# Ledger of designs, part 4: VH-VL binders against q86l99r1233to1411

Target 1, 179 residues: q86l99r1233to1411
Amino acid sequence: SNKESLPFRRDVIEKVINHLRENSLDTEGIFRLSGNMESVRGIVKSFAHGEPNLSFEVHNISNALKHYLRSLDPPLIPYEFFLMLLDARKNEDAETIRNIFWKIPSDNRVVLTLLVDLMVKISENSNVNKMNSKNLSIVFGPTILKPRTPTLDRMALMTETQLQCGIIQTFIEDFHYIF
Key: E = the ipSAE of ESMFold2; O = the ipSAE of OpenDDE; V2 = 0.75 times the mean of E and O plus 0.25 times the DockQ between their complexes.

## First folded at step 1 (VH-VL)

Design d16 (framework fv_denrakibart)
Fold by ESMFold2-Fast, scan of step 1:
Structure d16 (fold): chain C 179 residues (1-179), chain A 121 residues (1-121), chain B 113 residues (1-113)
Amino acid sequence: as target 1 above (179 residues)
Amino acid sequence: EVQLVQSGAEVKKPGESLKISCKGSGYSFTSYWIGWVRQMPGKGLEWMGIIYPGDSDTRYSPSFQGQVTISADKSISTAYLQWSSLKASDTAMYYCAREFYGSGDYYFDYWGQGTLVTVSS
Amino acid sequence: DIVMTQSPDSLAVSLGERATINCKSSQSVLYSSNNKNYLAWYQQKPGQPPKLLIYWASTRESGVPDRFSGSGSGTDFTLTISSLQAEDVAVYYCQQYYSSPYTFGQGTKVEIK
């Protein structure tokens, strides 16, 4: 358990995602390019007050969302779903991935749906923003999906990372089937 | 016919343990979550928690976390609500209800008949 | 937690007349991505379990008479019984399933005047 983690605030995350959906679809390198560290910290701090500060440049807001999601313990996709999602992806079993998605707790599921919908919209504009489904999967795979106990085996870690990214890519590409 | 059949009424003393049941029939038990809802005498409905019987993933309302245990046995299509030590304030009607786990339909479409639990000295 | 508030607490309506019940959520239950309101209405008659009437704010459950209708979006919702029948005497509850924990309104008791 990470005692420094911010609490899961569905209301705050929804406000931030809605802001990005309206303001970031044409932004080159959205979620990939770093924001200003001081601005990002200030935005993340505003999440604790329930009033996200959205007056900053879009790269700062997107990075604040990334840092907030990465800090969640348990992660946005709870630990108990990690191995079953990786196994389903390894077997290319989209039906099982869909079934697992609908077992995720309702608050996490709604946030995940909003986040993936945003990723779908961003990927549809990838000719402008340069962020396709693969690029977004590299950003969000390790951000929202991780094991409770990290592997110490380098080869296993590489395989897990590939599958983690594959799950997010599946969410984006098969959005209308899964969600 | 879809049915959720609950165990019969219980009369208990404070400090006693209790386990009540909810048996599903007429549908795929592992395609639905089973929720538990409390209704104190003359009061409204309070959601207590929910379980997915396929893997026993359980979610509690913060007000009931640590107060009760929800479990399920998918081999007999039965969900359970359990108290280790009953209090007089647990006197209520307890309902089970099902929620589809797919397609975003998270409302309760079928309900059990209820189990009345009376806790008095 | 999302707080659900119903009004009125009780309502007396003559047979054949319109009954209107309001439900307010402390925050929006409209999910912008799919444009759905995560709100249901239940009917509970004395000595019986609740019965689903309406889901997605306005979709009538199979077998529910067409005199029952739901409307509204975001934070403000209404259940309407267009022509009250004797069998409609019950307590009515709204419920949000947008966010865990699921929460119910306090209930509105509908009686014959």
Scores: ipSAE 0.000, ipTM 0.471, lowest interface PAE 16.7, mean pLDDT 87

Design d17 (framework fv_denrakibart; at its last look DockQ between E and O 0.09; V2 from the best seeds 0.00; counts 0 for: pae E 14.1 > 2, placed apart)
Fold by ESMFold2, look of step 2:
Structure d17 (fold): chain C 179 residues (1-179), chain A 119 residues (1-119), chain B 113 residues (1-113)
Amino acid sequence: as target 1 above (179 residues)
Amino acid sequence: EVQLVQSGAEVKKPGESLKISCKGSGYSFTSYWIGWVRQMPGKGLEWMGIIYPGDSDTRYSPSFQGQVTISADKSISTAYLQWSSLKASDTAMYYCARLVDYEDAFDIWGQGTLVTVSS
Amino acid sequence: DIVMTQSPDSLAVSLGERATINCKSSQSVLYSSDNKNYLAWYQQKPGQPPKLLIYWASTRESGVPDRFSGSGSGTDFTLTISSLQAEDVAVYYCQQYYSTPYTFGQGTKVEIK
């Protein structure tokens, strides 16, 4: 009867990310282009049940991962880290961003590391797949880093969005320093 | 406190453009699909399309593809439905509604925007 | 497109009596992997937006009275109002959300007789 969120399943996310590492690095528009919604919804259901079904075209798998992560509550980066990360990004303080990352719960850190490593690998092949760090940060910023309470002030929300994307872009570009 | 608040009623002439809005509050706007549903006078509900504001992933019903544009501005938690050139047959009530991503049922509905297109 | 067909188009039921609305889909909306039917029921009272009653064919949304129940599987579904109240006068719609476009039934008007 609870349809507002999906369970966090580290083992499932790991399998999906590993599948994408093997199958998506040459795929144009990965995470940006649409999949078949019927397939995507079925795949997301399989993630929630702990039995990921990865026998689909790669755009369907990437879209399913994106939608699954969107449905987590709390998000992959727990709510209590949101303001700290945004403040560190506003001050361009990568050392503080690194320190905050290492305070995130262990299971979330492992998944986040795998996800960002996938984004790094995709961005390194951007001449083929057309997805650089900026493109990926736009996809994943609001997906995994969210406030507990939605921001209603227009100017604050514009700044918030820029900082959310900036944090993910920092994760990708400074991966070896932060992770 | 979860709400979808739509823009007010519109009276337009054929050929005019129009953009109506749907503002979400009380929840993480970028984490849920927003759909648009048309209800013509005295008729049933018609699914027009959906958008995921987090990445602007947009899906249209074939009947509405090319007829309208669905968009979102996540910085102000607002989804839009837009016509470049209205027709008299566009006269209808238009609802926005939130989809639960995993469940996809429309759990929260806006109050509706009545669009009247006549000469 | 999955076509959703409701029957009857309208029905009149005495207060306190049972109302039954049928919905048929042109294709199965049962996802075998999770055994869930991607079928919802909505109520639209006069002058109001639609309201979600039932999802997954048989699961009541929070705050929906117990007199509303959904049943069925695959292509055949029913909405039952076990004891009709005056406030239940509305048009009821089924909807599939198995595949896009997410189609609605034509609606069933429930009246008091």
Scores: ipSAE 0.000, ipTM 0.491, lowest interface PAE 14.1, mean pLDDT 87
Fold by OpenDDE, look of step 2:
Structure d17 (fold): chain C 179 residues (1-179), chain A 119 residues (1-119), chain B 113 residues (1-113)
Amino acid sequence: as target 1 above (179 residues)
Amino acid sequence: EVQLVQSGAEVKKPGESLKISCKGSGYSFTSYWIGWVRQMPGKGLEWMGIIYPGDSDTRYSPSFQGQVTISADKSISTAYLQWSSLKASDTAMYYCARLVDYEDAFDIWGQGTLVTVSS
Amino acid sequence: DIVMTQSPDSLAVSLGERATINCKSSQSVLYSSDNKNYLAWYQQKPGQPPKLLIYWASTRESGVPDRFSGSGSGTDFTLTISSLQAEDVAVYYCQQYYSTPYTFGQGTKVEIK
């Protein structure tokens, strides 16, 4: 099927992240709990058109951001960095991860920095919102870091997913070192 | 090896309580959702609900809301399905299954637990 | 709730012949943002738990023979077995995971004619 890629809108993402920073830090299950799908779809549509609709409940907005990021092609972290990051994670090499991050195109880096900053703030309040660094990494790992050619083997995918999530977890836990 | 192992068959009477289990192994138990599916004798599959063991977030089908309780103990990688008061109509095979995210298909299934409720 | 309706309820096909199972959803399970159909197919053989065959409407699970294929989009989906084998005798179910509850079709029993 012909996948129509949604446009990458840095300005929109920044507005959404700022909104979530102000309104979601104490929200239980933020980014993980489901919203109203009809509302979520409408919000995503507003992202694509350049004016985010932020009048909805925060779970709808956070889910919209998640789904929007998932739909990006290329992903927020471009395909060429996928294998390098996974290999670095396998070796528990935070320095290499940092070096790879700074090779990412500037617009992508800015958005990624803002997004992970939000995750850090959320995770710091995990006693209330129940979203620690690991939980957030589970949500965003496969969302923003994915291969150009997906594997069809779910067992192999599990290992890959663990590494993807591990990268995001590293971003959150070592934020000041990497970013 | 990734697998879900369920507790053994149960024979109960109406009005009795029951709690059956599903134990995960070979993967990070708290990183995947666990769902329960009912299959009455000779009938199709019925989605009951799902739980995220990491924080016990639970979602029920409207048809099963208030009828059963889904829970999990992440310390022993086990999910549970329980009834406070069984009915004869609860007689069925019950499967647990894994999904990566709440918006995904069930990729790993338990072997099933047969529950028989009769006077 | 999204209602999933399969057709036919039962199907008898000769060995080596094509088997076709249809699944219709009461509303679209295509998500416009990622252009994916949140639809799966399962195979259940007698005395066994269900087995995932197809996800995202058309992607085969690992280990699934290439004679199995999924197609369709929106509200209409099809599972095709291009050449029915003896080991394919089972009940097949479609399922949407677009919105909770993630409902199943009523199932289609496939037998050898």
Scores: ipSAE 0.017, ipTM 0.572, lowest interface PAE 6.7, mean pLDDT 93
Fold by ESMFold2-Fast, scan of step 1:
Structure d17 (fold): chain C 179 residues (1-179), chain A 119 residues (1-119), chain B 113 residues (1-113)
Amino acid sequence: as target 1 above (179 residues)
Amino acid sequence: EVQLVQSGAEVKKPGESLKISCKGSGYSFTSYWIGWVRQMPGKGLEWMGIIYPGDSDTRYSPSFQGQVTISADKSISTAYLQWSSLKASDTAMYYCARLVDYEDAFDIWGQGTLVTVSS
Amino acid sequence: DIVMTQSPDSLAVSLGERATINCKSSQSVLYSSDNKNYLAWYQQKPGQPPKLLIYWASTRESGVPDRFSGSGSGTDFTLTISSLQAEDVAVYYCQQYYSTPYTFGQGTKVEIK
């Protein structure tokens, strides 16, 4: 059992996010409800090949994006920013979070901006889709922001996860300030 | 086949240095924690510490901090346990074991290295 | 540190009879976020390294016979061998992996009566 990572394809991620922005805002449980796992694996494979297959049901495409982002190494938000973002969130320091965001490499930052913009639009339609900023933060916190070394202690992991989710929630709620 | 293979038995005198090894194969060595466990003759298991070979992040049990050094060479998929100056009380069987991230339990163990320290 | 205490220290059981080993932790090893107990059971036969039997208190490791089962939650745990076989003669250890330093119980030696 080996860890597998996929190449970071900005062009692919942009196409997938744009597709979801056009097709998923009214979808109940978007990013939370599971798709067909076989279909998801096939879609993720198409992302790795640079030709995203977007002809599937929206839940399959959204789950494929999650799995693809989760497989990135380094993650969408590079490892070097992990501890400083958690510290800023712990101190409830949105200004420092904003300053750190603007230090992220440009390709990662552009993708993160598109992803968070999508999350903002989904959360604005939460009366229909049932996915508010907290729900989205639980999905994307551990997906795009993670430590280089796995955490050994359950209590430390709990605190870490809460802060990871808090960062994503801050990105969504303070989008116009940070981005 | 996933396995951990440890170096052979050692017989040493007090004050000598020693470095024993644990070689992983059949999996991504840099993606799993490797722990060290001591078992003194006729006694139970004591966790000594653990290393993540991917970045050499190392954690020690307070009882073993400063007594031993844990390290790894990822180019040859090998973890090490080292003493700068052995004591008679270091006589024990030493095991290495892999920690699985989804279980956080030690699923694969080395065969053990017996270290005997006597004058 | 979390202290693990097993009982009994030794146990003599007739072939085919039930063997029960208890393990107590000084603090809860239940992780509320996933509702799992971070407790494992290991079997060690003479001259061999420990072998993982059970993790998450009750999940049997692949290849481990059905006669082995784990139960309990929080601070009180049990390993049960429903029908002891000759090959089960060993020392059994519980271990918490909730918090570092990871700690083991003192061990329970199981012998045939």
Scores: ipSAE 0.387, ipTM 0.733, lowest interface PAE 2.4, mean pLDDT 91
ESMFold2 (binder alone), look of step 2: mean pLDDT 93; pTM 0.945

Design l01 (framework fv_latikafusp)
Fold by ESMFold2-Fast, scan of step 1:
Structure l01 (fold): chain C 179 residues (1-179), chain A 117 residues (1-117), chain B 108 residues (1-108)
Amino acid sequence: as target 1 above (179 residues)
Amino acid sequence: EVQLVESGGSVVRPGGSLRLSCAASGFTFDDYGMSWVRQVPGKGLEWVSGINWNGGSTRYADAVKGRFTISRDSAKNSLYLQMNSLRAEDTALYYCARDYEDYFDYWGQGTLVTVSS
Amino acid sequence: SYELTQPPSVSVSPGQTARITCSGDALPKQYAYWYQQKPGQAPVLVISEDSKRPSGIPERFSGSSSGTMATLTISGAQVEDEADYYCYSTDSSGNHRVFGGGTKLTVL
């Protein structure tokens, strides 16, 4: 994988998410199934240039969005919110998670709202697309929420990963309360 | 339990052809890309070819491009490598590997191809 | 053609730290992966994306990457760690997969 940091482009992300909302809700394994590496890289390059190339098959476009979000530094949910979100999830405190969400910078918050709304709609069609809130949380937890310094201890990393996924699952399941 | 079982390796003369197969089980075959990686006995690993999850895209190492063709059959959960115009330097153990387009997480035990006169 | 360069061998005593390097011009932009191969066996992924340890891999294995060099570190090497270790990455285009030449680790 390419480890270059790409610029945060709210306009590009919105266009890609809108395309996926229109074209991917009934697609089996959306975000889970891999795309073609050459196509995905080409699409991600188009994101960096401000004109997303959405003429590709939907799995390539969804994987390009994953790649793009993973490349963001700082991540979509800024580093300063990482530990407080994990702590709130550990305590099963949806009110605190909601309060933290509203402290996220506006461009990041709008993009996060659009992304989670897409995840909600995908999960609502899970009997067709086979992607429920747990499946989506595994994809997006480590993608949009991560510590500034990587966790090296294996037991701590396992617990951290469960909480990262738990946060995304909470976002999906309690969407109308939090967002 | 993920299993990849290669077959088809044999002794063949230079200029000959051979078709390798890999039978996959223990996972949803169409969720993953697949690759062939070869190794001369006692030597290092060399990536040969890769195919994405739906067979829509293929890639080849320069050493085999134009001579080898990778393909997959979803109904049979099988991966294939058609090898044409074989050369002595193609002699190697050929591994089937599961590929998430970035890395190989599971490998078969390999099938030996010997190209000799 | 693009190549990943590794030392052919590294030797350590049991309990000592082994360090295996991998050099390549694309490593500043492309992730490195590390595979362990024991005689007669298929390779096993021991480090992914420069520094991530897959489930089931002992904690003594770690990885890092800086500039054009990736490093596999085995802290407190054990006799069972004797194996050939291969780094793996993609070239600058991301289309071609490349293995390093391999490093034989001896723990005596």
Scores: ipSAE 0.014, ipTM 0.490, lowest interface PAE 7.9, mean pLDDT 87

Design l02 (framework fv_latikafusp)
Fold by ESMFold2-Fast, scan of step 1:
Structure l02 (fold): chain C 179 residues (1-179), chain A 120 residues (1-120), chain B 108 residues (1-108)
Amino acid sequence: as target 1 above (179 residues)
Amino acid sequence: EVQLVESGGSVVRPGGSLRLSCAASGFTFDDYGMSWVRQVPGKGLEWVSGINWNGGSTRYADAVKGRFTISRDSAKNSLYLQMNSLRAEDTALYYCARGYYDSSGYEDYWGQGTLVTVSS
Amino acid sequence: SYELTQPPSVSVSPGQTARITCSGDALPKQYAYWYQQKPGQAPVLVISEDSKRPSGIPERFSGSSSGTMATLTISGAQVEDEADYYCYSTDSSGNHWVFGGGTKLTVL
């Protein structure tokens, strides 16, 4: 099934991330799917109107952010950076990853910084919330970083997904170097 | 109404191959990771394989690594399990389950299963 | 390899509280899930993420987790609760899912 693309709304994403930063760092399984997707889709629609509904239980808010980011076209990390980030990750070249980060358009870069800062804070509390940097990378890798033309080759898709996750893990673990 | 319908179970000889299918309806297929779980008749549950929402990340139980391949087709709302080099111990009822493996995952809805029998 | 340990059986009288335990070294950092399976039927998720009750599951079902032990509690067990119960979690890597051996609950 096809999802409709939603516009990039920096103001909405910032409000949602700030809400989660203040209210969810110790929430067990933050960003895990709760099985309440009808509620999540309703919340995502409120994001399109520019007035995010943050009155819902925190798992619905976090999953709404995840699905909203997934629906963005272009994605949070614009398409032109996809191959160069994958190449830098493949070569374990953190300096090049940092240089690419600073070339990302300012609105996207600010949102990415807030999102990764949230992921860092969540991973620091993994004893309570059970979400470490690896778990967060699996959630956000293919969500915020993806190719313009998806491959239909299963093995190529798996390789790309591993590198996408690796880039997000690098963002979390080397946050103070990159950001 | 969430529905998962498995098919493809059959009797096959050791060393043979079989492909299982699962048709999903009642939800947005691309929002969920999916799993295969098996159960030998009269015995306990065993997780076999999982796949994330876009098909780019897959995981396998050690017992099936290198022999089974999980895949999905968004256009058909379908999940597949390609089973190669089948062994007697692979005889089981195979369940399709909706589970999201982006972070750790879990299965919240299950089909009724399809029986695979590996015998000479 | 990594294992989740459950008692093979638990018996209670109707209206009594049933407690089913699940032990595993990764449980301090990994969520536990609980499934109910009745003969000839597919499993049904009764508790997610240690303690969360899915929509449609009776309030008598609850879950908890502390250290290396997760517990499923059925307060005021009913005859219809007779089933096999399985705990489910990942190993410490988060990459492999593991079921417990199952506990047969008898209500008589």
Scores: ipSAE 0.006, ipTM 0.550, lowest interface PAE 10.5, mean pLDDT 85

Design l03 (framework fv_latikafusp)
Fold by ESMFold2-Fast, scan of step 1:
Structure l03 (fold): chain C 179 residues (1-179), chain A 122 residues (1-122), chain B 108 residues (1-108)
Amino acid sequence: as target 1 above (179 residues)
Amino acid sequence: EVQLVESGGSVVRPGGSLRLSCAASGFTFDDYGMSWVRQVPGKGLEWVSGINWNGGSTRYADAVKGRFTISRDSAKNSLYLQMNSLRAEDTALYYCAREGDYYDFWSGFDYWGQGTLVTVSS
Amino acid sequence: SYELTQPPSVSVSPGQTARITCSGDALPKKYAYWYQQKPGQAPVLVISEDSKRPSGIPERFSGSSSGTMATLTISGAQVEDEADYYCYSTDSSGNHRVFGGGTKLTVL
């Protein structure tokens, strides 16, 4: 009964992403700036119960989405794809990254497509919102892509983090090729 | 009730142009990718072009690339195919088709229209 | 140009199992879809993503994919299953969408 991960609610995530697409593209520091922690917790609880509370200001909603995605187990990009994506990014092989994307289960792939489409739109408006593809990759790399067993080696962790961010940056910059 | 209704098919001469339309109803149009698929009467199916749910990405079969343009209009719940520089080989029944899952560009087609006939002859 | 290869025809007796194959070099990495088309009608999706049966499709329809070959199986074929069957997938690049040549199923 002691389960700490939240259920994967595709319908909830879609509603939240659509809300952010409509309301957040001009918001400075979207996904980077913190919300109110009590409000964020309340919003995340509403996600778990299937009825997202979107009446809060946009930084609270964006942070709630980050927390929800980070709490998924398995993560949005399932564990089995972690090492193969890192290897493809290390080799700068966008074709292999695209091939791996199309192996992701359909519900996860659809959510990932919506999330990356949102990131593309935010990055295209970066002169206003100050969030380019690199900024967004730092936010979402460790959030949606992680190993089943974390490394204890600090140098390996640094290298893995750079590759995780690199994969998200590739998703954003090569969106039309991959997705 | 999901419904796709194609229109615009006609007889045209080689080198001519034609615009096909597909009117969508019974679902949230903006949540789905759409494609055009053609079929020469008595022959097999051939994918022509696709557009994703928000209109930001398009794909074309090599046979039509540079000649055909796919587009969509959210206000009218409609899909279009602008066909230029038509050839005899473009003669076919043209189907409008919906991608089978929300926001997925390539999930296979779950609903098809009845088709509209395009004949290119001299 | 990339092709998906199907047999042109398959014949079975009512109640027998029909198997329709689709061969393509990209199938180990790309999903196959199966469509049923009856004369004068638009195609109907009967199997998605190699093996998923859409709601409303009879349980006698199933799909599988192994290596370069995808298979549509109709267990206990009925006369109403007579139709042309098309597989659909993408090439290795993901840029070309391709239908197989079609298989005419006859239930004698």
Scores: ipSAE 0.007, ipTM 0.583, lowest interface PAE 8.8, mean pLDDT 88

Design l04 (framework fv_latikafusp)
Fold by ESMFold2-Fast, scan of step 1:
Structure l04 (fold): chain C 179 residues (1-179), chain A 121 residues (1-121), chain B 108 residues (1-108)
Amino acid sequence: as target 1 above (179 residues)
Amino acid sequence: EVQLVESGGSVVRPGGSLRLSCAASGFTFDDYGMSWVRQVPGKGLEWVSGINWNGGSTRYADAVKGRFTISRDSAKNSLYLQMNSLRAEDTALYYCARDLEYSSGWYFDLWGQGTLVTVSS
Amino acid sequence: SYELTQPPSVSVSPGQTARITCSGDALPKQYAYWYQQKPGQAPVLVISEDSKRPSGIPERFSGSSSGTMATLTISGAQVEDEADYYCYSTDSSGNHRVFGGGTKLTVL
């Protein structure tokens, strides 16, 4: 189990996303179904060393990517954009979401673009893989978008979670407008 | 509002049957796995059974394997537990719980209030 | 047959640090989770994946795991922290979900 903080490595993430784009679009429950935990931990260690081990079954690789993205601090979408994205989503303001996206630092923005493009391709094949935009938003909302200071009120937390998922769903469904 | 509400708990004699229900609201039911977790009054928590997001995979604790059947109905946003051949040790408060798989680990992030099952003669 | 072992009770004075342990043979490979349960209420997740504090959980709660032992730490325990605490994990196969026996925390 890799319990240490991991550095942001654009090159590793790009290699993993490219592998999944080529190998996972027909995989039922991709990103949702758990892999073998021991294998996942080994793959995540290879990411930390800069040499991703992609010889494993696709569920192990996809879960390793989720684990790696979740471990990033700051997260893939930097903390400073969290509240402004939630506010824009609450107002159903796609133009503001687009404007915020283009303010994200370039390395993060490129990785986010590759990740959302993968999510779009997965969702387009949802009749086979059973992963539509809503399913993917539940997986990636809390993974790549989170506040610096946790919300202490349960009702506010529920609203926050719905908006986090809504942002990712907007990224997928309005991809060609936003990205 | 996001919630889980259990029902169906009752007093039943040993060897009898009961069907528990759990109504989900405020979220997309088909996006989550679901589990049943029980608690004997005044005692600890025990996982009973789990079902994945599409109902294609089910798992059971050894104590209930062969006697209980978990199922779900997407059209009704409902989870069920069919309990057969009930024993005194099945007496417990039964919780419905949402089963989350966002990372390399997994856990329960939403719980109902529970429904009480009493098996006695 | 696989079990997670917790002490039945832990007592501290207000402002002291409470430590609750959870032992299990699969913990070197499997994440530990911690649930808080107050009388008449459903459990609430207070620590996920060994050490991650969920949104809404006070900063005084922290977790760690080393070898076969996971630990929940409450730094500066408050009276409102009185509850039963359960560790939770999977067995080595990942197929069975297991709760520890629970620890009653008393803040005198």
Scores: ipSAE 0.000, ipTM 0.472, lowest interface PAE 13.8, mean pLDDT 85

